# Ledger of designs, part 35: miniprotein binders against a2bj90

Target 1, 235 residues: a2bj90
Amino acid sequence: MSRSARRKTSALNTVLRVVEVFASIQGEGPFTGTYSVFVRLAGCNLRCPFCDTRYAWSLEAGKPLGVEELVEEIARYEPSLVVITGGEPLLQRHPLNSLVEGLESLGLRVQLETNGILPAPARDEQLWRVYHVVSPKDVPVRVPGAKLHPSWVDYARATGRAWFKFLVANEQHVREVAEYVAKLGIPRSRVYIMPLTPEKLDMKELLELHSRIASLAVKWRLNFSPRLHLLVQLP

## First folded at step 5 (miniprotein)

Design s55
Fold by ESMFold2-Fast, scan of step 5:
Structure s55 (fold): chain B 235 residues (1-235), chain A 84 residues (1-84)
Amino acid sequence: as target 1 above (235 residues)
Amino acid sequence: SPEDVIREIDETLAKVWELTAKALEAARRGNLEEAARYLREALELMRKAAELARRIGHEELEEEIREYIELIERLIEIIREQRE
């Protein structure tokens, strides 16, 4: 594709369907504790039983926002990290690449949250340059239709910019995760286990669950992700 | 058995997302007609999944698949709008 054709195509694909934009603390994964702006994109290709953001499942849940307008809105928060999440943000892949380009031009650090069903970025995508937290839904509690695209493992090895985050409720879940990542050749240093919170627990129950899963992370030599926002009562 | 049908639906959904991935890659390369073809193929496969769910009386799964059909239909519409 020529530069002229590429620019025209990019201009036609400069709209994202956005559910919400808000400032909070990243509560999960490798950047836990970071002052972040969350950009929730509409549309999802899974119906996870423990999904906290069911309101984002439909593309119609999102309002159309131009990439330039969205970049300006995000920049006004002066975040240390931009977390692009959803639904499944890779369903809006082309305009998402344009968003990432705009954010990186401002020197902003970007993290994508994805279920990993759609392929990892190609080297010619702007998405190749940013961080990805992949949440496979193959294990330990399989979601119908969920199959981690093998390109995510290759991407993680090539770039060092992907981590794999798994929801776990007990030691059997951790064992299944450990077997899964070993089979795929994912280094333990790239793996996070996170408490599966099936319903709103009281604070004591939530803390006890975090303690149990954290202890299992130590035992199995995996990284632990809290759900910090739940513990400190942030969105 | 209902379990065998659920497995077949699971496999069908995985194939639908593979076709969706091909459509998104075609769109990224500027091949909007090819993208639309992959999405229409995905849509037909998804309709088969809906019929399988209906056959076993799995109302929740049939509803989920109906929502996936709406998602694919909207992606086709977005691709069509890009050609205008």
Scores: ipSAE 0.672, ipTM 0.867, lowest interface PAE 1.3, mean pLDDT 88

Design s56
Fold by ESMFold2-Fast, scan of step 5:
Structure s56 (fold): chain B 235 residues (1-235), chain A 84 residues (1-84)
Amino acid sequence: as target 1 above (235 residues)
Amino acid sequence: SPEDVIREIDETLAKVWELTAKALEAARRGNLEEAARYLREALELMRKAAELARRIGHEDLEREIREYIELIERLIEIIREQRE
């Protein structure tokens, strides 16, 4: 291989297709309330009926950005947490590892949000060292093609760096989640249930939904995730 | 039955993403030819899934699968560009 071909291959491996970068408060999961920069990567391997970010489904929705340029852009926000989401970020696995390396070199805390279909990080990946919120789409409402990779359960048990987050609308959904996590051996301490919010809820309806799901979390001995950004009217 | 066909499509899509995982791992290890081979196999299975959806008249699922075909084709193009 010529040096020119090798340089081109290296450059392509360090480019991410990015939909948007913005500052907000993490509204969900174990880091709820944290001042965060959100990095939305393009491309998704699912078509969830309840998806709010359909604009990120195509790889073409993302602009190509070099890893170094993206690290510099993120750093300007001075975040307490970098949330890498999408689409499905693991579709861009190689340049994503390079991004994580750059962010960690600056002492930044990184959280990945993933549907968990693609395998958990291997020990030789930079992704092994960061936090992961896995949103399985096997249950309670199955999405075609969705199958949680079993390596995520092993990763969570081995590292304590993964949590599993489920959208629920009612107690039957919570029951199905409880059965699913018990069958897979996922500790309840690593499980979050979160309100499935329909379009156009008013603030009273949104708060009532949060209250119902939180009560179910207590009843079923699971963790509760709000959608805090919706309650405080942030992106 | 249409329900049995939808289950076959679901299983086929799961196999496609397993092949995509193998392709991404091969690419991470520098095995771009192996990555392209897995993605071409995934593409053939995805085309089968699209035909199954069309036969049962499930327009939404067929559209979704066609979008997945575009995703796999784009990943193949990215691998092809890396190999030059």
Scores: ipSAE 0.703, ipTM 0.872, lowest interface PAE 1.1, mean pLDDT 88

Design s57
Fold by ESMFold2-Fast, scan of step 5:
Structure s57 (fold): chain B 235 residues (1-235), chain A 84 residues (1-84)
Amino acid sequence: as target 1 above (235 residues)
Amino acid sequence: SPEDVIREIDETLAKVWELTAKALEAARRGNLEEAARYLREALELMRKAAELARRIGHEYLEREIREYIELIERLIEIIREQRE
């Protein structure tokens, strides 16, 4: 579709740039093990060193899809959970609210994955009503430009619909996460630590890393998130 | 020092994302001209950050910032298309 044709469509204010839509098992966070449809939106406002989805960094990586078309595509999978991820999905905030409205109208459970740099939902957004897994990049190894918006802590306390997930490689990382969440007043019950997995680990290395980080979660009284999809070799 | 310049870049990038947040909120409320204004302001700050990275010879950071410039330019184009 040309730029001129896109400007003339009825979907002008409800078009999302979508990298991929696929069914899998949610491998991470509070909904680990759930049959899910993943919607990867294009564009990201960070360049994380251990990013697994560098192909989604550019908005040009995404195909323009109308919200109604996308809702119908997602619904055909009959998922228990819709995971909206990216890049950074909040960069497409306006049409994302329309997508969430459409999905909720069908009774579908929605979870957003976000780096938390952009503000948490306001009470008048459709996004206020859905689940959010926030992955701050302030700690343990700071990514330039990465500052968790303070509204995410307020949102978590007000709604009980946000959790905070941190990539960790060792005990020093866990210590820095524990200090960070204590300073911000984030309840430990809403905090997950997850193995920072370099690309190209074999299965034995993946299991050993998971075991080490899980043990640290017990020691530090934090929740543990696996990367289950990596362990069972799903996308 | 290079460390002082890196801190200035980090602070500038954080301010760029604050302006981007304001732009996205303005767009959500239908204020497309205001959204474009915030994004243009963000773009100028991002160009300053790229120049700072170039001056200290930090090639990887400069490359990342230029990719962010492309992102902001594309967001401006999307807002422009919606205004027409």
Scores: ipSAE 0.583, ipTM 0.838, lowest interface PAE 1.7, mean pLDDT 88

Design s58
Fold by ESMFold2-Fast, scan of step 5:
Structure s58 (fold): chain B 235 residues (1-235), chain A 84 residues (1-84)
Amino acid sequence: as target 1 above (235 residues)
Amino acid sequence: SPEDVIREIDETLAKVWELTAKALEAARRGNLEEAARYLREALELMRKAAELARRIGHEWLEREIREYIELIERLIEIIREQRE
């Protein structure tokens, strides 16, 4: 049976609710600077106070799109990286696994961005084989309902395919992140701290914030993630 | 106290997402009936959380929880349509 025939016969794995698909540069995390296609899935199980994609919170914000059609659309961009984000993409877990299968069949590198509340991939999921950037919302300022699923730590240790990214505004936040990752046994080599950017900063303020957080990363022996797209004025 | 109620809401929301995770896993294994059962249980807990937020006058939290209720209701409907 061909992959397309399999997808069409699996009604449970054939449709995703998609908010937007666009090409940009990955501005954050371990793949910063990579030419990427972003696939934003609808629906989110958190209401983060500093969320910049509130328009994706509702499942109704997404248009139904078949996995095969989405793979073809992504492929037209010829990306070095496919970034699947949301909302919370794991809410659409079944069709997401089918999407990943299609993208891998084309040799495309896939990165998932997730809040980590839902469990890490199981070994029999296509998602087991791709990269994950987990953004826990337990710390430094807890979002109600946010609890990192413990399977993400096990997944990171077993595969080397997960990193943990935390928004921080000051040294107290970094201290709380350091205590949190030590308590959970998350290796520091897989931890990124990233500037928590208020909605409107001028370029000087944005650079100063980046410099301050980067200096804290050095001091606390953690990795630093910029928000490069903000610095170069890309989506 | 209002602060104790907020902690209870936080714990309840975490439990709701745990039940949602179980529902998604049941659906992955082809057990749509069990998936729907977990989501209905999650929905009842979410409704209790909304009532707790209402009782302490936390309007923004109540609104957020009602949006989560809508999300769970949509997931139940998706599972229901897949069964048919």
Scores: ipSAE 0.653, ipTM 0.859, lowest interface PAE 1.3, mean pLDDT 88

Design s59
Fold by ESMFold2-Fast, scan of step 5:
Structure s59 (fold): chain B 235 residues (1-235), chain A 84 residues (1-84)
Amino acid sequence: as target 1 above (235 residues)
Amino acid sequence: SPEDVIEEIDETLAKVWELTAKALEAARRGNLEEAARYLREALELMRKAAELARRIGHEELEREIREYIELIERLIEIIREQRE
């Protein structure tokens, strides 16, 4: 692409539809316990029956916010980690790459959370250099349209910058996850199982569920992700 | 059977997201007209998926697919606004 044409299309790189920006502790995945700023982007290409963030499903749930303005807002929190989540953030792929570039220029660590339906980053994207937690929705609870793009497995093997996180409720779910990751050649070291938490659990039930899923992780030799923010009552 | 139709919907939705991926890549490369063409193709397949869901009386799935249609329509509008 010519520099003139790239400049003309740079306006597409300057605006994201943002639902919310807030500081919390990363409660899930490989960076559990990290002081983080969460950037929730609007729009999602799935309708998961267990979704906790249905308010982010529509692109119209997000306010248009300039990339430079968003970088400045995030930086004011002085986070150890920037978690970009949604909906599905890769629906806003082009301006997302610009956001990542701005955040990396400040030395900030970035983690993207994605359903993995859209392809993994290409080498020429800023997204190639950041961390990704991929939450496939084709197993164990099969969501229509939720097929993991095979490029995510290649990206994980090539870069070591992707992990796969699965919501599980019982041992049969864990078995299905184990079979799925074995078939795709995903190393167990990059696989997390996480409790599928119904909205109405009290704290004792939430702890019991965490204990059961953690025990299954040990039994099946997979990593365990808590939902720490739920346990400590943070957003 | 309804299960066969659900499988066809699943496959159709997968094709829609593949076309959406191609549209997003075209947009990243500055090829907005190509991006719009992929999204319009995705929209037609999504309408087929909605018809399949209606045919088997799966009201929840049809509503979800209608929301996906709104998403693709909005992406087309964004591309249109930026094309000239």
Scores: ipSAE 0.728, ipTM 0.884, lowest interface PAE 1.0, mean pLDDT 88

Design s6
Fold by ESMFold2-Fast, scan of step 5:
Structure s6 (fold): chain B 235 residues (1-235), chain A 84 residues (1-84)
Amino acid sequence: as target 1 above (235 residues)
Amino acid sequence: SPEDVIREIDETLAKVWELLAKALEAARRGNLEEAARYLREALELMRKAAELARRIGHEELEREIREYIELIERLIEIIREQRE
C-alpha cells in the first residue's frame, strides 16, 4: 500500500502527537552517555510537582505526525538509541507499537520512559521487545493517582528489559525506595536512584547533589543514575 | 478531614487509571465499544474526584483533575471517530 493510502485509511491508529524530536546524549538510567534521538510524545496522566516538562502535559502540545514520517526523521540522525519519552508515551499505545515496529525494522535500539501506571507490554505487542525505564511516582514523594502497575515487575523478571528509576533528595527517600522495591520483589540490580534536582541549581550545587545521591547508592547497594545532560548543559 | 478527602481522591484517580488501562487493552484487541464503556466509567469517577477537590477548596488539585477530564474526553472522542 502506498504511504498516502495508508495515511488516509489509518490516520487515527498511525498518527502520534509529537512535542519534539532532537538529538542529544541520554543523560539518565542504564544507557547514560549514549548518542540518542529523543522523541517526546504529548499527553500525561500525572501532574508531578517536580516535573520539568510541563509543556508536554496536554495532547494538544503535540503536532500530529505519521509513524512513517517519524521513522524517517529519526533515521536521518543515525542514532545509537531512540528514546521515546513524554508526557506518558503509553497513552498513545497503539500508534506507539507501530513506531517501534518501524524502528526495529531498521535495527535501531529503542528505550521507552514511562511512569508505569499503565500496564507493561503484552507478549504480542512490539513494545514487548524494547527496553523500558519505569519511573514510579508512588514513592518516595507520592503523586496523587500514581500506582505502579504490577505487570511491570512481572515484565522485568521475565524479560530483563525493564529498570526502575526513582527521584530522591535524601537518605530517608532512599530508605523508602529500598522498602518499596523489596516489598514488590523488584531486583536491586534493576533499581536506579537519581537526584531530585530543584530548578535553577548552580553547577556547584548540582555536582554536590549528585555526589550525595551517588554515595547513598553505594551505601544502599543500588544503582545510581546521574542527570548527565544537566552537568554538561545539553537538552 | 481534608486529609481523608485527599486520600479518597488519590484512590479514585488510581481507579480511573486502572479503567484507562482496561480501555486501552480493549481498543488494542479491537473492542472499541468496550473501550468506550471503560472510558465513560473513568470519566464519571474523575468528575467525582473533581467535586471532592472543590469541596475541600483544593484549587490546584481541582485544576489538575479538570485537565484529566479533558484527556479522557479527548480519548472518548478519538474512539468515537474510529467507530464511525
Scores: ipSAE 0.675, ipTM 0.860, lowest interface PAE 1.3, mean pLDDT 88

Design s60
Fold by ESMFold2-Fast, scan of step 5:
Structure s60 (fold): chain B 235 residues (1-235), chain A 84 residues (1-84)
Amino acid sequence: as target 1 above (235 residues)
Amino acid sequence: SPEDVIREIDETMAKVWELTAKALEAARRGNLEEAARYLREALELMRKAAELARRIGHEELEREIREYIELIERLIEIIREQRE
């Protein structure tokens, strides 16, 4: 029995607009192969031509869900990793920090997927303590309005908790990524290239594409991310 | 020229997301009126970008910008309801 302090409460701190919550295997990035719960938040500040989740672009695509209710739903899956994705989850920054606080209180590991247009976490945010996979859209496929916020490079160097993931189709794309990360001072050890997969590739074509991009990763001394969920036919 | 207009739109969109970032930070500090002010400024810039896209006949870009306008309008509405 204790007295509770009054807190500054806003709609931005208590409710997330959530498109879907589901269990799968993380198929991409540094945690590939991990049993994960995916939390897809609504709303996006980009219109990428190769976007597979266009249904999440509008805030109205998400149902309002309280942070405490969402934490309980996630916990029921008993995941090794919670992947918060979207849309652009940082558009819902305040309730997202509250969600991360709740998940950390349960000892759950959290990874955020972001386009990196909005700034990296500040030290006083709960988000500062979790993992981030940043997918800049400045290169190789240019998206209007996409500009990586420079604070992500500082955050990656300071914490070791951010990686940069790029969709590539060919060696010219890899060259453009290499030039981009060198210009911005992004350490190559923090860079992943991943196959840009056209819709409805058969298994042979998908494996051949993975092989080609992986070979380019070796040649250019970058990390490789598969799209494992596509190879094993999971969501 | 159309190329100069497209560069102006790209720069304007970058400024819009910078203002959105400031709005989100203001809201995190509990400064809801300041947050709404930044978002209203972002909205006006995005409306200008939509008009520039319309002027050069770039229908796809204009449509995308209008979707971003809807996003900013929803964020303003959320903050407005919180204030009241």
Scores: ipSAE 0.676, ipTM 0.864, lowest interface PAE 1.2, mean pLDDT 88

Design s61
Fold by ESMFold2-Fast, scan of step 5:
Structure s61 (fold): chain B 235 residues (1-235), chain A 84 residues (1-84)
Amino acid sequence: as target 1 above (235 residues)
Amino acid sequence: SPEDVIREIDETFAKVWELTAKALEAARRGNLEEAARYLREALELMRKAAELARRIGHEELEREIREYIELIERLIEIIREQRE
């Protein structure tokens, strides 16, 4: 088979439903402060009460984009990090693996954000080789249907490429997170707590909330994730 | 009681996403017929959950479940298109 025929066959089978692609600074998690391109995929298997991206819940919210076209668009930004988020990106698992393969071939660092309900990558997936920030929704405020797939803990131990990020509003939430990660055997070094931000806060309120949650992170010996993009007023 | 029904629906959600996970894994391994079977089973469970929500008059939950039904139906269509 010629390269042209292989490329044509790949393009026919690899389409992602994409809500938006934009450049910003990663404001959350282990890569906070990194110049990034965000790729928001459509479709989600949860209806979280504090969801900021309800517009991405439906698969129909996304435009069909070929993997090759999307790789070229991302590459034009020359990012230090590609953040694949959604919805729930793992719902589009097959074409997502193809996207990751394309991005990795260009030497780009890739981070996936996932709710962790669907299983962690298997060793034969391209997704095995990239970074994952898992946001379990079973604690501290449980979302109906949410259950972290146990394979994520195994993946984190095997690869060192997964972290667990929890939205918290108060010390009771932090205590529940600490108990949860201890029970599952997740090392504290892999755990981030992040402020649960209500829909409308002014800058002073945002800073005060960040300060309070950061202080709790120190007290409980967990990592702290800001929502830096909110503080610096970026998307 | 309505509370017991809501708990049953929550348990159904967990089963549906477990079946969806199995479907996605089957599809990744090239077993499209197996993937379709898991998704059809997931769809049937979600339809039963919708009936339960309707019977207790929980309109918001019924709407949420209908959105999940649409998601599963779309995944089945994607599997069907890959087969062809």
Scores: ipSAE 0.712, ipTM 0.876, lowest interface PAE 1.2, mean pLDDT 88

Design s62
Fold by ESMFold2-Fast, scan of step 5:
Structure s62 (fold): chain B 235 residues (1-235), chain A 84 residues (1-84)
Amino acid sequence: as target 1 above (235 residues)
Amino acid sequence: SPEDVIREIDETLAKVFELTAKALEAARRGNLEEAARYLREALELMRKAAELARRIGHEELEREIREYIELIERLIEIIREQRE
């Protein structure tokens, strides 16, 4: 292979298809309330009925950005947390590892949000060293084709760097989540339940839903995730 | 029955996503020929899922599966570009 051909291949291997980059507050999961930069990657391997980011489903929704350019853009925000989300960011696994390496070199804390269908990081990946919030779509409302890769449970146990977040509407959903995580051997300390929010709730309805799901989290001895950005009207 | 067909589609899609996972792992290890093989197998299964959805008249599910076909085709293109 010529040097020119290798250079082009290297550039393509370090290019991510990015939908948007923006600063906000992490509204969900174990880092709720953290000043964050969100990096939304294009492409998704699921079509969830309650998806808030349908505009990111296609790879063509993303603009090609070099890893170095993206690291520089993120760094300008001086974030406490970099949230890499999508779509499904693990579809762009190779350049994503390069992004994580660049961000770690700056001492930035990184969290990945994933549906968990693709395998958890291996020890030789840069992704092994960052935080992961896994949103299985097997339960409580099954998405066709969804199956949590079993390596995520092993990764969570080995590293303490993965949590499992489930959208729930009622107590029956919480029961199904509890049965699912028990069957897979996921520790309750690594499990978050989060309100499944229909598109059009007023603020009173949104608060009442949060209160009900939080009460169920206490009852079932699971962690609670709000959707804080919805409550404070941030992206 | 339509319920049996939906279950078959769900099982087929789960198998497709297992194959895409294997393809991405093969690509990570530099095994681009193996990656392409898994993606082509996934593409054939996905086309079967689309036909099953069409037969039961589930237009939304058929549309979603066709979007998955486009995704797999694009992943094959990306793997092809890395191989050259």
Scores: ipSAE 0.375, ipTM 0.731, lowest interface PAE 2.9, mean pLDDT 85

Design s63
Fold by ESMFold2-Fast, scan of step 5:
Structure s63 (fold): chain B 235 residues (1-235), chain A 84 residues (1-84)
Amino acid sequence: as target 1 above (235 residues)
Amino acid sequence: SPEDVIREIDETLAKVWELTAKALEAARRGNLEEAARYLREALELMRKAAELARRIGHEEYEREIREYIELIERLIEIIREQRE
């Protein structure tokens, strides 16, 4: 079998459990403001108290989709960025590598969002070549079972393709994040703090929270991530 | 104390995810038998965590750990189907 035929056959036998696929603007992290397609994968290995996507916790929440079918669906949006999120997408690591291969073959830029409990990509994975936004749940408020895999720091240093994003509500949280990243040797240039947004905020409260956390980012010399989609009322 | 048991649950869950990571790496390399073995080890540790949560009467942890058990069981089934 030719390499092309083998790759196509392998992709057809590789399945991801997908909760939703939709176009929006990336509202968070280093690519804030980018026209993106979001691919939410099912299944999560954490039960964060303030999780906004509890509907994705179960692997069975996802519809089984073949990698080739999913690549074609994503490509129809003509996105500047493909954001693969979840749950925890690395739970579906094998088919995820196949998805990334398909997306890269079309020249699409890919960003993975992960809690960082499972290891960073190995050099022989397709995932090695894409961007990663790691959201550790060790700090500032620890989620049981959460432990950042140390390989993520090595991956960030080796590739320059990982950033670390932390949800914060106040200055004490920012202090704990600063101590955490210093201890692990994560460069401040790769660290984002983002407002922890309660569900019942009106627009004025949301703007005030963003302003407070942004001011703390300046004070502590860290990068700031908004939740832009919430401010502009997009999914 | 309940606090000591909660710490033990936290440490056990972290170990479960380490074993799950090894299982996923084994599966990526095509070693499905090794992947299944790691997941069975993870499942046993998760059942221990469930027992610890039950012992201290922590209803929320009992529920969450049962959901994690279902996740690992499903991953085992997926690996088993690939081996056949």
Scores: ipSAE 0.727, ipTM 0.878, lowest interface PAE 1.0, mean pLDDT 88

Design s64
Fold by ESMFold2-Fast, scan of step 5:
Parts: structure tokens; sequence; C-alpha cells
Structure s64 (fold): chain B 235 residues (1-235), chain A 84 residues (1-84)
């Protein structure tokens, strides 16, 4: 395909299925505490039992939005960080690359959240240049069909722009995470453990769970991610 | 055994997502016919996985796989619409 044909396909036919766009504070991972705009894309290739965003599982949950329109909407928030999440945003890979290109043209910092089943970005993708938080679902509580694509480990080592975030409930889960990342050669400096929060915890229970998992992070020499938005009651 | 069938389903799902990855890469490079071909292959494998889950009476897994079938069907439709 010629460059002209590629530009025509990308620019004229680029549409994303978007569930919601909203401003909040990034409550998780390496950018915890950052004023962010969240872009939730529709469609998911997993059915996690502990999923908080089941409403985004279907592609039909999203409204079709043009990339240019979406970039303009995001820019109006003047965010310190754009968080692209879902579902699984890599299912909309082609228009997602166009979105990232538009956001990058405005100097906006972008973070993608992904389950890591689909491959990491190639060097010729706009996605190569942004941050990624990968949430593998094959450990510690295995989700059927979930397997981290090995290219994510290579991408993390090559770029320093990927981290791996694991939901954990107890020390046995942390042990399984430690064994998993050691086997795959994932540096501990790129690993976050985060509380697996059951539904309907009160604030005291939520704080106690955070304290317990944070203590395990120190013991096992891993990074800790809170679920800060839950603690401060933000979306 | 049911455990052997579950392993076969897991292997089939892995192949489905590999084909989906190839389809998405083909679409990114503008090769929409190739993308559609990979997705149709993925769809056939997913239908096989659904039948395997039904055979062993695993209702939850069958339901999940049927939702994945809907996802692949919708991706095929999006690629078809983009070609037009």
Amino acid sequence: as target 1 above (235 residues)
Amino acid sequence: SPEDVIREIEETLAKVWELTAKALEAARRGNLEEAARYLREALELMRKAAELARRIGHEELEREIREYIELIERLIEIIREQRE
C-alpha cells in the first residue's frame, strides 16, 4: 500500500468505540496521584470474575467517535496524563494508534492499560512511544484464556515504558507473582502489586487491606500500587 | 476427560487470540482482506471451542466463549464496513 492510500485509510476511516471519557485522579500504578483524563474503549477478550468494568465488555457498549473529535474532547480537560483503558484497548489497534498520534502532536502524556494478551507495540507504531501498564491475568488468580504475550517483556526491557501490575489478596499470591516475574525475567523495579478489593468493603476494611498488601510489597521488595480512587471516593 | 477438553479449549483460545493479533496487524498495515481472513479463521476456532464447552456441560465457559464469538463477528463487520 502506498503512503497516500495508508493516509486515506487512517485519516478518513479511523473511528473508535468509546464507552466514556472523564476526568479523575489516576489511582493506580506508577502514575498514582496524577490528574488524568480516562478514555474507556469498548470490547474485551477476557471475562475476569473480579472485573469492575463489565459494562465495557461488548464493542456495542461504545459509541463510534472520530479520532479528531476525541482528541479535541480530551484536550479540553488539559490533563497531565491521558489514560486509555477499557475493556482491552488493543482490540481497536489501528484507530488507537491514530488517537495516540493526535494526542502526541499536542504534547500530551499517554498511558495505556492492557491485559497483555495481544502483542506489545512494534517500533513503527505510535504506541511504541507511550507508557503501558500491563495487567497479566494468568497469575496469581488465573483467568481462562489469559496468557501474557512474551513481546511485553522484550518491550519493557527495550524501552523502560512498561510496568506489570498484579492483583493480590494474600502472601501466597505475592509468592506466585514473584515466581512468575522471575521466570519471565521481568525486573522487580517494573512490578506492582495491588490489593484485590472484594465488593462492598467499608473504609476501615479497605485501609486494612491496603496496609497488608503494602507490607507484603516491602517484604518481597516489589512496588506497591494503591487503589487511591477507592480510598478518596472518585471514579 | 473434562480436564482434557478444558485444556483443548485453552489451546484453541490461544490460537484465536494469535489469529486476532495477526488480523489487527494486517488491518494496521492496510491489508483489510487479509485481516478479514484471519478473523474468519478465528471465528471458526471460537465456534469449535464453544461446542467443546457445551459438550462437557461447562455453562459459564460456553457463555464466555459465545461472547467472544460476538466480539469477533463485530470485528469482521467493522473491517467489512471499512472496505466499503
Scores: ipSAE 0.707, ipTM 0.882, lowest interface PAE 1.2, mean pLDDT 88

